# Ledger of designs, part 8: VHH binders against F-box/kelch-repeat protein SKIP4 (SKIP4)

Target 1, 358 residues: F-box/kelch-repeat protein SKIP4 (SKIP4), of Arabidopsis thaliana (Mouse-ear cress) (q9m2c9)
Amino acid sequence: MACIVEDPQRAGQSNETQIALISGVPDDISKSCLARVPREYHMAMKCVSRRWRDFVCSDEMCDYRNEFNLAESWIYALCRDISGGVFLHMLNPFSSRRSWKRINDYPYIPMREGMGFAVLGKRLFVLGGCGWLEDATDEIYCYDAAMNTWFDVVPPLSTKRCYFACETLDGKIIAIGGLGLNPNAKRTWDIYDPLTRTCKSCSDVNIVPEMEDSFVMDGRIYIRGGVGGSSTAVYSASSGIWERMDDDMASGWRGPAVVVAGDLYVLDQTFGAKLTMWCKDTRMWIHIGKLSQLVMKQPCRLVSIGNSIFVIGKDCSTVVIDVENVRKNKMNGVMVCSSIPKTWDDDIDVISCKSVAI

## First folded at step 1 (VHH)

Design n05 (framework vhh_7nfr_2)
Fold by ESMFold2-Fast, scan of step 1:
Structure n05 (fold): chain B 358 residues (1-358), chain A 123 residues (1-123)
Amino acid sequence: as target 1 above (358 residues)
Amino acid sequence: QVQLQESGGGLVQPGGSLRLSCAASGFTFSSYEMSWVRQAPGEGREWVSSISSSGSTIYYADSVKGRFTIARDNVKNTLYLLMDSLKSDDTAVYYCARGLRYFDYLPYGMDVWGQGTQVTVSS
């Protein structure tokens, strides 16, 4: 869609294999050069030729960029507008003109409550959910961030779910618990494997029925659910069994959570908005700083990139907190932050946020 | 490494039938949606049919519904298109493609293409 110079239908695939990517340069060298171009120029590169477009969209380019530490994490926010339309906003946090940008590809995704949002490689997945006139669904929608295209036919979940924990671990999407027409759904979890494109269902009586929040840390999925978020559970992917969460750790989980460099951070919203960190050594919560609730529209979503936490408000207004010095200095934490303006769109709601590295 | 190879095209009379095959190699065929796309002389590419990775979900272009059948054999890594009641306007080069195109996104959603096989419907 981005390519106006080269019509993909005009060029034959077999004929294109004989054309050099860069005139006078071997393809292996050309590919290494193209793979080193900053992500912001990838859309322009797709307009140069069909071969450039195919390479830019390929797993080969993605793998090269990951291997040579060239991948850039951009933030994607799944949003709803006033009409109930679902769309994506994207933020390049490394741009000198940092601003939220609406993605022009429009999926037909019904607005549902309790949807899962997961990232696997260069793809974003929207799973499950329910509505007042619709019970829980098993539908999966996929967005490819390299192609900038929605795929709305992905094999469904094995169980219809809403208000469930949805996380990526060990190259798979894991959907845990939630509500569904089948009363046994609340005690099951699905493992979606992109390599086989299949979904496998598992069960355990100790799973909390309704999930409110979750995060991944140290090969485990931590989940919070139940009345007022008072119940917690931990899933260990390596053993496939459920573990108990530390009670002191659970007591401080009073808002959105994010993991930065192996440490858990929570935006505690009980008496204002306070960023807190779980100290594994002392088994105590450390107060980092406070945010103004008048500036940040709740509910907030958290995304980490490197040593930074991006606090994304309901309207996409964003505060960036650098926690590198907080981690290194355990004496007195100082909040260092910058801001990114809200979107120009009125009356939008952020449903979920994820980062995608390309 | 990654290849798609079509076969089964040819010259057929109107009302006749043909069976196209596409042999896939170099990737896990059972993990991908597959499609058939055709291109008539002097025309752009037209999506014909798509099939899900398991084979349980199938889509057809309105122009071929009831006449064409798409199928796959995940054990043999082969995609098929059975074409019945062929018309002169079905004359085209038929391409096997990896990926899904059940709507009008012609340049996107498909990342591997075969060389094509010619189908000519003529009296």
Scores: ipSAE 0.000, ipTM 0.127, lowest interface PAE 18.8, mean pLDDT 76

Design n06 (framework vhh_7nfr_2)
Fold by ESMFold2-Fast, scan of step 1:
Structure n06 (fold): chain B 358 residues (1-358), chain A 122 residues (1-122)
Amino acid sequence: as target 1 above (358 residues)
Amino acid sequence: QVQLQESGGGLVQPGGSLRLSCAASGFTFSSYSMSWVRQAPGEGREWVSSISSGSSYIYYADSVKGRFTIARDNVKNTLYLLMDSLKSDDTAVYYCAKLSTYYYGSGRFDPWGQGTQVTVSS
């Protein structure tokens, strides 16, 4: 008679019963059905069962939604109050009651200036910044938008930096330049990959040390900064090479920039507020329309979703600009504007805004 | 209530020197980067210099590099601007400010005080 020794690794599996996600339906079909549910109901789905919660929070759920072209982009605003508290506000732009909601489930993020804000997949990253007795940090905070929770442990940046460009490209976070205790920080960039938990540091003498603004377009990171805010540079992540920006394009970069369906838009704030677009074919800036300064509360951050530009100002007071007609009518289009009220909290500074697709 | 009180301005000959002071109250001065910005008659506001909370990072506009020195005393909650080799182009009202968003050389700010007038005679 053989003595059977139970494998400790299999003890839990042997004592578990396989429970269907949906009664009477195979799991593969159930997952396909659950993946098609609109994002606004995902929190309610997490309350149905532990298996539904695990699936909704999984990478598998995100894979199904991406395969089916069902991913929805929601806006997250990194904010700071006058007391120094750092927190997130969230906006579902597809909701019939479009309103900013404060995210209450977050750890204490120290009062810092010059922080980077980046998105990779379903996760938001708050990177670097400077504090009172700590002039620059390498700390990273991560929020998972599918789980609605902050991660306890995130690997730091390789270089302590603040007031730097922070963009996502080719599945990685790229932190460029900025200020730091390390004398070489000003002309370096970090390529941070949270998936492999690696951080690669690079350097180039053509990097602008102090960053004013940046955007991603056509697989490249465009940056503006340096003395007087007149220095520009272009980083190609695929080649790792720094290039010169088109002088005509750079001359029109006079405010916050955003890319909508492959086209560059700039909110020119030099004399009032004007939305302009860079026409790649003609190599000229095209005036799209004038915006009222009464609704544009500086400083403004821009986020695009579909054919809309969300202009997010003080207290998350938001103007939504539909630019579909601009492209459809070959630059003879009309801007259609609407508004979303400010947050219930007053005296909120909006540090940065990003969209997260789930 | 945030209060910034600038002082030390005046009339000076070209090549002269002045020391500006800014007394801060109503916030934790030692926790914030501070800046000097100026406004010449009939012109917009121009960023002059910035200093980090711990004085480890100091930046100057190209127009003032080598001539101006920014300093702070966190015990006295005071920001300083030491101006050497003054030129007629330095004539302006000087304000101290905390910038909520940093744009190097073109920073946005709201002055909290009346500023201090610096006049450099031709």
Scores: ipSAE 0.000, ipTM 0.124, lowest interface PAE 18.8, mean pLDDT 76

Design n07 (framework vhh_7nfr_2)
Fold by ESMFold2-Fast, scan of step 1:
Structure n07 (fold): chain B 358 residues (1-358), chain A 119 residues (1-119)
Amino acid sequence: as target 1 above (358 residues)
Amino acid sequence: QVQLQESGGGLVQPGGSLRLSCAASGFTFDSYAMSWVRQAPGEGREWVSSISGGGYNTYYADSVKGRFTIARDNVKNTLYLLMDSLKSDDTAVYYCARHLGEYSYFQHWGQGTQVTVSS
């Protein structure tokens, strides 16, 4: 691509020789104008000049877009092929041509089991994991969604871990429990702060050792794990204290979970695929609807954007469910569904999915 | 003032070896990831290898994996590329690059050093 082969920045350029972003326009006004361009055109903007590419890829661009409330959430799926190659697929859910697109990634990263996958700002992080013949790792990999490339590894986790809870909360990545060579890994958690580039380790006596699923709701991290997903734990970020999960709420957590506008939704995959919602008022699970197993490949992953739940199948075939009508209680839980076809690639497995706002 | 100065290039026969160096100044070297990128005559730039700020992790392009080794000396503020089993396809100008930060795209390319592998 032309954008990839453009001249990189060279040291030693003086202020007197600095080229303006837009001829005849001050840079601060130019940056404000460029930040207002829809995300789908950002790749084209990178091809205009090195300075435009550098600005579009910068944290400054992201800061402007967030300040102007222009950020768009796109979905990223971490996938592996039959050979064990790891790569990303990306979906713009608001495009007229809603289709999964493969991202060319480098460097080639090792495929591991039980990896954590987290989003912070414009960046995706892949943490930890283990191999069949490799012990748990403390390595962290970073993908920058504005640059569309894999970057440097951040400082490692304090503890090597796999099959752990991995969530973003209060501008930090929190990695909780899991398995590792250190037998105390199951009673520890790491708080990784990319702004300070620090990793803080914490410990408690009563944490589920093997994590199967987790979600963030109301400033808390909810974790399910143990044999058959029978154990639950809640971490409160504000107090730094572990709490007990509501037993009625825990009983309905029978599949992947997602939070939409403060409400918990779970896709119960025990017998077919049933979308359910936790009703805080009644303390009961409400059946929202049933999804056809004919069009969905299990296991599915869930991502929320606005009032929509994206149900992403193993092959990236996607069902989009609009739950706004459910929340307004019109027609008592009628789902509005649409579909997005699978990728051109065959025999891929979706490992994890996250939305990234730019 | 950030300065990157590459050296160690030259003419070598196929199967030979070279050690490239990049002397860095004007910034806290161990706080930044570093990369080697090359440009062959008439072609675009190709990423070759990267190393994290602390040296904990290294990454290689498939075309050089097993033949090249990236290393750094944070006491001497120097980046290295050890090139073994050189092929004619490795003929290029090699550039040293600094990442904008630990998670950032590279910037402040050096002047480059020419590597020519004769047949």
Scores: ipSAE 0.000, ipTM 0.141, lowest interface PAE 17.8, mean pLDDT 76

Design n08 (framework vhh_7nfr_2)
Fold by ESMFold2-Fast, scan of step 1:
Structure n08 (fold): chain B 358 residues (1-358), chain A 121 residues (1-121)
Amino acid sequence: as target 1 above (358 residues)
Amino acid sequence: QVQLQESGGGLVQPGGSLRLSCAASGFTFSTYAMSWVRQAPGEGREWVSSISGRGGSTYYADSVKGRFTIARDNVKNTLYLLMDSLKSDDTAVYYCAKGIWFGELSYFDYWGQGTQVTVSS
């Protein structure tokens, strides 16, 4: 008889044993040490033990890294391949050998147009959209960047939407306007709270259909859309109301927008490619520098990390622009610091880009 | 091709008035801040006034504040400088410039050829 069905010695031993994260070190000190390990090694740490995996994937790990100012913003691009498959590409901008890497995981995301892409904490959300044979959807897909795993089930939006604005503010995802079977979709917004798993719908006359671009600055959401991208509106989280955007500010919003260290930058595509900045003090647009059209593949997406703008082309080729000297008034213009080549995957199209800090 | 062409300069007596115009082409005029910058004989360039793209904000150098008015017509793609109570110290070549002066920085990417303003005595 080689097999045993009950082992009292093993049962007693496993019930008695308290397993430390690091042998001989208190858990609070161990967590402080583990939190200081660079993000690139977090996947390897998850292979050490279940307790290390649980800690690395936990909100506690993120809290420690934020407290110690160790959080690293990595860029995630929502992409579509030639077969219509939707997937994520990831870029570590802190790596000495910067390259885009495909995240190969499931579930399969259907090929849809006009999807929203949003970030809350360590999680990426893909919302809504429409297909060739389907109207707008309310489906949400969630990817946890610390776990490197898609969630099995996510509650849907209150309203089916495509071609809408999608931003995060005050710990919530806000989905604004767009198209759908509900005729009021273009004049409504959903406030989605993944912590409570609730979604609230509101309406406002200042919301326009078919959103083209949006950004968050100073606790406010700015949207641009409508016929020819000519309609703008601003949402204030503190008041909960929509208002008209400053006409001078709106007039300069002629391309992709990004906020860097509290300042608005726009890549103006009119009569060439120019990086412009909204000067809050003078309420005027300032021309920062001209960019070569030869290094950009339209349409471009913009992501900011620190004092840098990452200009991400349709093919995922990336140009990095340092605007620190502009912000500090130390030098006129911008410096193109580097370029990151296109991925080696089948011809891909970038849909949207966000940064996730861990 | 971006072009800025000034007009309206000339000889005027102290206390007189002049209106300068700048015709702009080759860019979306209503999007961009515009400025007037002058250069007196034997001196460097001096910023005079700036106006935002839609005209909602205007700024003036202390030396001209209350005497000069900057304006724009975005339908005609034209920038204006209305100069009242002119002084001999206002004698200079006046340049139309695309961009603004802000603190110790100037963000000008295009300049006109200039128009001469001479205030006698």
Scores: ipSAE 0.000, ipTM 0.342, lowest interface PAE 15.2, mean pLDDT 78

Design n09 (framework vhh_7nfr_2)
Fold by ESMFold2-Fast, scan of step 1:
Structure n09 (fold): chain B 358 residues (1-358), chain A 124 residues (1-124)
Amino acid sequence: as target 1 above (358 residues)
Amino acid sequence: QVQLQESGGGLVQPGGSLRLSCAASGFTFSYYAMSWVRQAPGEGREWVSSISGSGGDTYYADSVKGRFTIARDNVKNTLYLLMDSLKSDDTAVYYCARTYDILTGYYKGAFDIWGQGTQVTVSS
C-alpha cells in the first residue's frame, strides 16, 4: 500500500511562510546568502529559527551549493565498539582543527557482519549483513547528513545479502553478489532506489560469492572477492554486461582501492604497506611510497577528496597523502602530509568510510 | 508570495485518463522537489508521487506505479500528474505540495507549502 501522509497543522505552516528569513531582505536573496555559509556553521544556523533549519536541511540549499561549487566533502566512518554497538564518526578534512567527532544520535542499527555502506546525495545507507544467529538481511538504515538524524523506516533490499559489493552508480545503489538464503544471491545484483525497489537479476559466473572490495571508475564497477581476493570482475554500465578485468591491473589489487582524479590507487598490503597507482598510459603499476604498518592499524579504509587520499586505520587513526605533491617532489617514498589522531573511543573498529558532499 | 494552484480534476469513468496541473509562483521552482498527495473520503493523506527539482528523479507509490507519470516544466513553473487507467480507488482530492527534502517527504511528510487541492472522482 502507499504511504499515508498526515498534516494536521496547516495553520502553523501558513504563519511560517509569512515570516521573513532575514528581516528587510527578500527570501530568495536571503537563501543565496545562507547557502554560501561554510558547512561547519550549518548546525549553528539550524538553531536560529525553524525557517533556517528547514532551509539548511532542504534539497534547495543542497542543490544551490552543488550548482555554485560550494559543497564540502566530509568523511563519515561507520564504527562498532566492543559491545557491538554501531555509530558514526565524522571528519571535516578542511578544518584547521582536523579531528574525528562522534555523532551522538541514538541509532537503532543492530551490529551485523558484511554490511554494505553507500552514499546517495546527502544520505548514508547501511544495507544488509548477517550475524551468528541471523542469516542475511534485506534491512536498510538511512542517515541524513544535513538533518543529522537517522530514519526509522526505509524500504528494504529486494534480496537478502551479506558480504556483497555496494556502490553508487547513476544515482542508484547497486548491490552485487554476496551470501544469502536465496540460491541466486551470490550471482545476482540489485539496483536499489531509496523510494522504489528495482531488481535486475541475472546469473553471471564472473560474480564471486563473497566480496572483499569494490570501486567505481569510468562508469564501471570493479569487484574483487573469493579466497585471497583472487577473483575479479567488472560491470560496465554502458554495455550492461560483465567484462574481465585486465590481468596486469588485477595483479596489483593487493589491498584497499580508491580512485583519485580518475586514477586507481591501491594500498598494497603485501610485505608491508605500499601505495601504488595504475598508470593507464603505460599499463603498469607505479610505486608511490611506503607507510609504516606500526602506525596504521589494519584493516585500512581509503577515501579520496580532491588530490588527497585519507588512509583510515581500524582505530580511526588517519594519514592524509597528497598524491599530486608526492609525484611533483620526485620522492622515493611516501611523504606523510599530515596525520589525524584516533578518537577518544578506545575500543572501536572502523567498518566502512564514505565522503558526503553538502 | 508563495502559492500553489491545482487544476485539471473532474469526473471520469474507470479506465479513463486525467492530467492534473499545479501552477507555482513566488519561489524559484527549479530549486524544490515537488509532490502529489491525495486524500480519499474518510481516509488520511496518501503520498502519490514526487519529482526532484531538476526532474531527473521521479518516485511513485506502489498503488500508482505504471499508471501515473509525474512531470514538471521549470520554464513554466508547472507540475503535472498524468493519470492513466484510473480506478475507483483513485477517487480523492489531489494536492500539490512543495517538498523541501524528497526522501524526508516520503518518510516524515517534509512539505512546507500546500495547494488548495483538486477533486478527482472515478465512477460509472
Scores: ipSAE 0.000, ipTM 0.228, lowest interface PAE 13.6, mean pLDDT 77

Design n10 (framework vhh_7nfr_2)
Fold by ESMFold2-Fast, scan of step 1:
Structure n10 (fold): chain B 358 residues (1-358), chain A 120 residues (1-120)
Amino acid sequence: as target 1 above (358 residues)
Amino acid sequence: QVQLQESGGGLVQPGGSLRLSCAASGLTFSSYAMSWVRQAPGEGREWVSSISGSGTYTYYADSVKGRFTIARDNVKNTLYLLMDSLKSDDTAVYYCAKSFGDYVRPFDYWGQGTQVTVSS
């Protein structure tokens, strides 16, 4: 526990691990009950006993919450302050007061360009990147959202990379292409398996150079890169085969992308800011609505939670768009928006955003 | 048996400085990340800072960043917290806590703590 450590029993109680979670209640029933507590109270639960803390931080807790459809996705933004320090900013979208909060744990992560940002279960990973005085790195940093702390040792990537595609698929992190000292980095990819704590390296001749954006949809990783985002590629992780992207689909990919319930949404930033959706049935882009540039600071990051798209500006000001009606009607979109103001911070820039479900 | 023993606390004026030490025994000190955790009167325990086993990576709570520096001496099996520009809000009992080497586990308090009081 990095932020708050509250244990009513001190270290050294030899029988603590063997005591019941809840006195007079079988452990399987107790775990079922504890798993139903809303995520905002999980920090308080860790203060009750070591066994509660262990359960709340466990994969078993996450399994119960997923089984009961209780998992809550919270948004984590990796931010940079004026001094170049990096930190996490967090949003609980289920709170009645939707507000960004600064995480009290500061990692020692050098500020780098072109870093990858990925989520596996309850953990956030920051991978790779380069600096003005540093070549690309293979370093990986990990934040555990259930423990609220950073891991200080994580095995590195097989290849040093920056400006690469970084996605989670089938319980693994896949880091594709990018730039590095090795000129062939752009034609290689690493598959990081957290269960074995190893990276497997692969290669192919047709990888997009200097990648700008990527997303996962239907078991495939879609990648965009090159001058003006003109180059696209599709990787099928299950078969290891590279495919060509639909030209009509690629033509509308003009800004950050997010997948909501199997459908692709793009914030088209070519002339202003306009949310569009790719309709698989008609093979056409549908225009959902416009966002005011007076409210949103570019570049924006997109995160989906349930039926909502969170558009997070550079200053962390956020617009929430409900797209449930678009999903149901497929041809006609009505944009329903609400806003979450930026918190008062001296000055911050959002680098990347991801949701973590617990 | 693992033993952690804190020292270096005391009474200081606002803006003053203190150096806390934690002597560790009964463990392979260089293999573990170490942390400082504090508890103010009537408050819960608050994480302050952590340092990796090698000393290469350091982490700080927002409230102390820029004012406190965590350090370790793996030859002497000693953890340090250098506290500068102390504020009344820094008044607390400071505890030395162990973490597991390749990640931070839920903390166990193994030291007795050392009292820091910032008052004029």
Scores: ipSAE 0.000, ipTM 0.116, lowest interface PAE 17.4, mean pLDDT 76

Design n11 (framework vhh_7nfr_2)
Fold by ESMFold2-Fast, scan of step 1:
Structure n11 (fold): chain B 358 residues (1-358), chain A 121 residues (1-121)
Amino acid sequence: as target 1 above (358 residues)
Amino acid sequence: QVQLQESGGGLVQPGGSLRLSCAASGFTFSGYAMSWVRQAPGEGREWVSSIYSSGGSTYYADSVKGRFTIARDNVKNTLYLLMDSLKSDDTAVYYCATGPWELLRGYFDLWGQGTQVTVSS
């Protein structure tokens, strides 16, 4: 199920499907019809014929689904087991059976510290990083969620880096700062375009060298780094201009951050776990609610889908927080939560979580 | 069942122009994105350009932007690469493939022997 499989029985069922996507139907109409099928059935569709498999795995399929406003965001958690092996867990938040499912991938990907994670369309990118016995790397790995396959990507980053800020903006991956054997890496950033396979290198003296966390909001990349997370910076990718972060806003950034419909939420992990939101109008942090440490295995990762924040613990146990009432300023005084159990795997660590839309 | 046949390569002087063609058969050409990929002597394969099935979206490697143009004729089942202002660095075997460059890694959808382009005085 993890790979594209040709069903020999189904291959024999339709001679015309090898020539046309759907017998007697023009391909443009067929593609429109196939694109409207819910994502949960895409794996079954890949078994119908080679042409269906190729279309379902194509960027064209994603383009149709985006045009029709049918794209579904699913959550992917990159995990490490006790032996140091890496693999993906996947969660379909729209399924009635909301449970984590392991994805069995055969291509090896090395586990490194300080890796960058980025999503563009149907693809998850893993960039850079370092190890106890290896220096920072420039390597890029890509997981294609439609093909269910890992790829190595070239060209690599322009410089080897770890513990850097990594975000997607305007169809590109932006890797900022970090540590590496090249001393200039500290003051550089890469703008990587995976479609054209190009990597532009830029430099600026205002770059924080070691990054701990980052997020994208209102066309800007917010960065926190340095010893104890004491240094913050704001980068405008479109203009290339560095700005100062609001000191009051920065003071509340005490844990993982996520943006929901233009509003910044932070899981403040100081003395427990508290969800807070930055109120732009009052320029103050507001308390949304407290989560039990018994269900929150730190470090936690945050992913937003629609009006929900998925708080994913170290063991992949997940708390889903509905912030729609907060966003609508509709008074009910209650934080709405639900939970999704951890995976059945032995002791594992979640390294990164991203949503991938198809 | 997919067959792709490249043509139009040859020896040209720097600054010259060539038009490459790829004739497709055995599948519904209008249903597939198409790409040009080149391989220079002693180097790995390098993506050059891609065009979506409709012809509405085109993409180019930075090394060829402004010099090369990809086009397709879905009625004739033919893909084209128009190459202007050729440089010695453009010397390579040029291959036609089904799908965008990103899907060629691990896909066995590159067919034919390619067409040789040599840019030399």
Scores: ipSAE 0.000, ipTM 0.186, lowest interface PAE 11.2, mean pLDDT 77

Design r01 (framework vhh_rezetamig_d1)
Fold by ESMFold2-Fast, scan of step 1:
Structure r01 (fold): chain B 358 residues (1-358), chain A 121 residues (1-121)
Amino acid sequence: as target 1 above (358 residues)
Amino acid sequence: QLQLQESGPGLVKPSETLSLTCTVSGGSISSSSYYWGWIRQPPGKGLEWIGHIYYSGSTYYNPSLENRVTISVDTSKNQFSLKLSSVTAADTAVYYCARLYYDSSGYFDYRGQGTLVTVSS
C-alpha cells in the first residue's frame, strides 16, 4: 500500500489534524455518500464520530437530501398524555416494524389548548395556545428532528393567540386569527420567518376569529371556523388578499382535511367516518368510502405521504389508505393498505399531526 | 479558541437552590450572534433544555422549570449563571453550559465539559 494516507493513530491524536469523514475520500464526495443513506440509519451514523454526527444534524445534509429527492417524510404527532404533559410520537411509514415511538426528549411545552403546529424543513414548531391559568401566549417552541432535541423559543409571534390557523407556505409559518385578549388578534395574521427571525403582522376584516381546521392547496390557505364550522375564508399568499371560498366546496368540509397530489380529501365524521374528495372539474364532492367508527376514535387527524392518507385516531391508532387508484381510475372504494396499533394508554389525545421530510 | 467551564457545588440538599456559573473564555458574551444557555442530562435520560439568555438580559426558560429557574449574565466577568430553586432528587443530572446561535437555528455549537449535580441529603 502507498504511504499517501495519514497514519490513523497520528490523525486521532491531533485536535488540529483534519480527519476525513471517510478514509481516502474527499469530504465533498463523503458527504454525498452519507446523505444518500436512508433516514432510519441516521441515528446509528451519529454514533460513528463527531464529524458524522455534526453532518447528519446539519442543514447541509437536509438541503442535499431535499435537492436530490432523497428526503423521507416521517409522521410526528403532538400529543397530550393523561397527566397533561405535551410530547411527540413519531412514525416511520417506511419501516418494516411500523409502530409509533414516543420521543423521550422532555417537551418543555406547558399544557395549553388551541396551539398551532407547523413544519419548516427539518424543524417542528409549536406556537401560541392558552390555559386555565394563562391567557393566550405568543411563545414559539422548536423541535429539530435531525438532532432529536427541543430548542429555541425565539422570536415570539407578534400577537398572543390561541385557536388559530397555523400553516407553512413559501418557507414561512403563517398564523391566522384566533382568540386573544388583544382585540386585534381576531382580525390579524402573523407571517413568521424563523431564518430571518422576523414576524410580520397583517390585518383584514375577512378573517374568521376562531379556527377549527385549515389546509394548504394551490398556494392558498383555506380556513374553517366559527360555531359549527360555518365560516370559511381563503388566504392567497402570493397576493396577500383574502378571498371567498366556493360555497359548494365549503359545504362538504365536514371533518379533517388533507391534500393529496393537489386534490382535497375530507374525512366526513358526520354519522360515522366517510372519506370524500372534492372534484375540481365538476365542482362536486365524490364519496370514496367508509371507515369503521368502532375502530377509529374521533376526532381523527389526517396526514398525506405520497398517494397515501394516514388517518390517525385520538388514541394514535392509525389506518393507511391508498388513493392512487381513486385518482387514476376513478374507482370508488377505500383501499386500506395497513393498520398501525396504538402503543400506549387509551387516555391519550392527539392534538396535531405533521410530516417532516429529512 | 472558545471555552466554556461550569463551576458550582456537586451536592445540593432537597428544597435548596442549585447555583452554577459558566465562565466563558476565548470569546465575548456581549456578542449579538449568540445566546448562552443551560442544558442537563439526568442519569439514563436524554438532554433537557433549561433555558438561555441574550447578553441584553432577555431570557427564555423551559416552561416546566420557569417558576424555579433564573438565568443571569455578568458581562463584566464574561460569565452567566443558573439558579434552580426548590430542588428534588429528580433534578440530579449532569449540567452543561452551552452557546446557541441567535439566528434561531436551535443548535448548541459549544458545550462545557459538564458538571454532575446530585440532590441528596
Scores: ipSAE 0.000, ipTM 0.150, lowest interface PAE 16.7, mean pLDDT 77

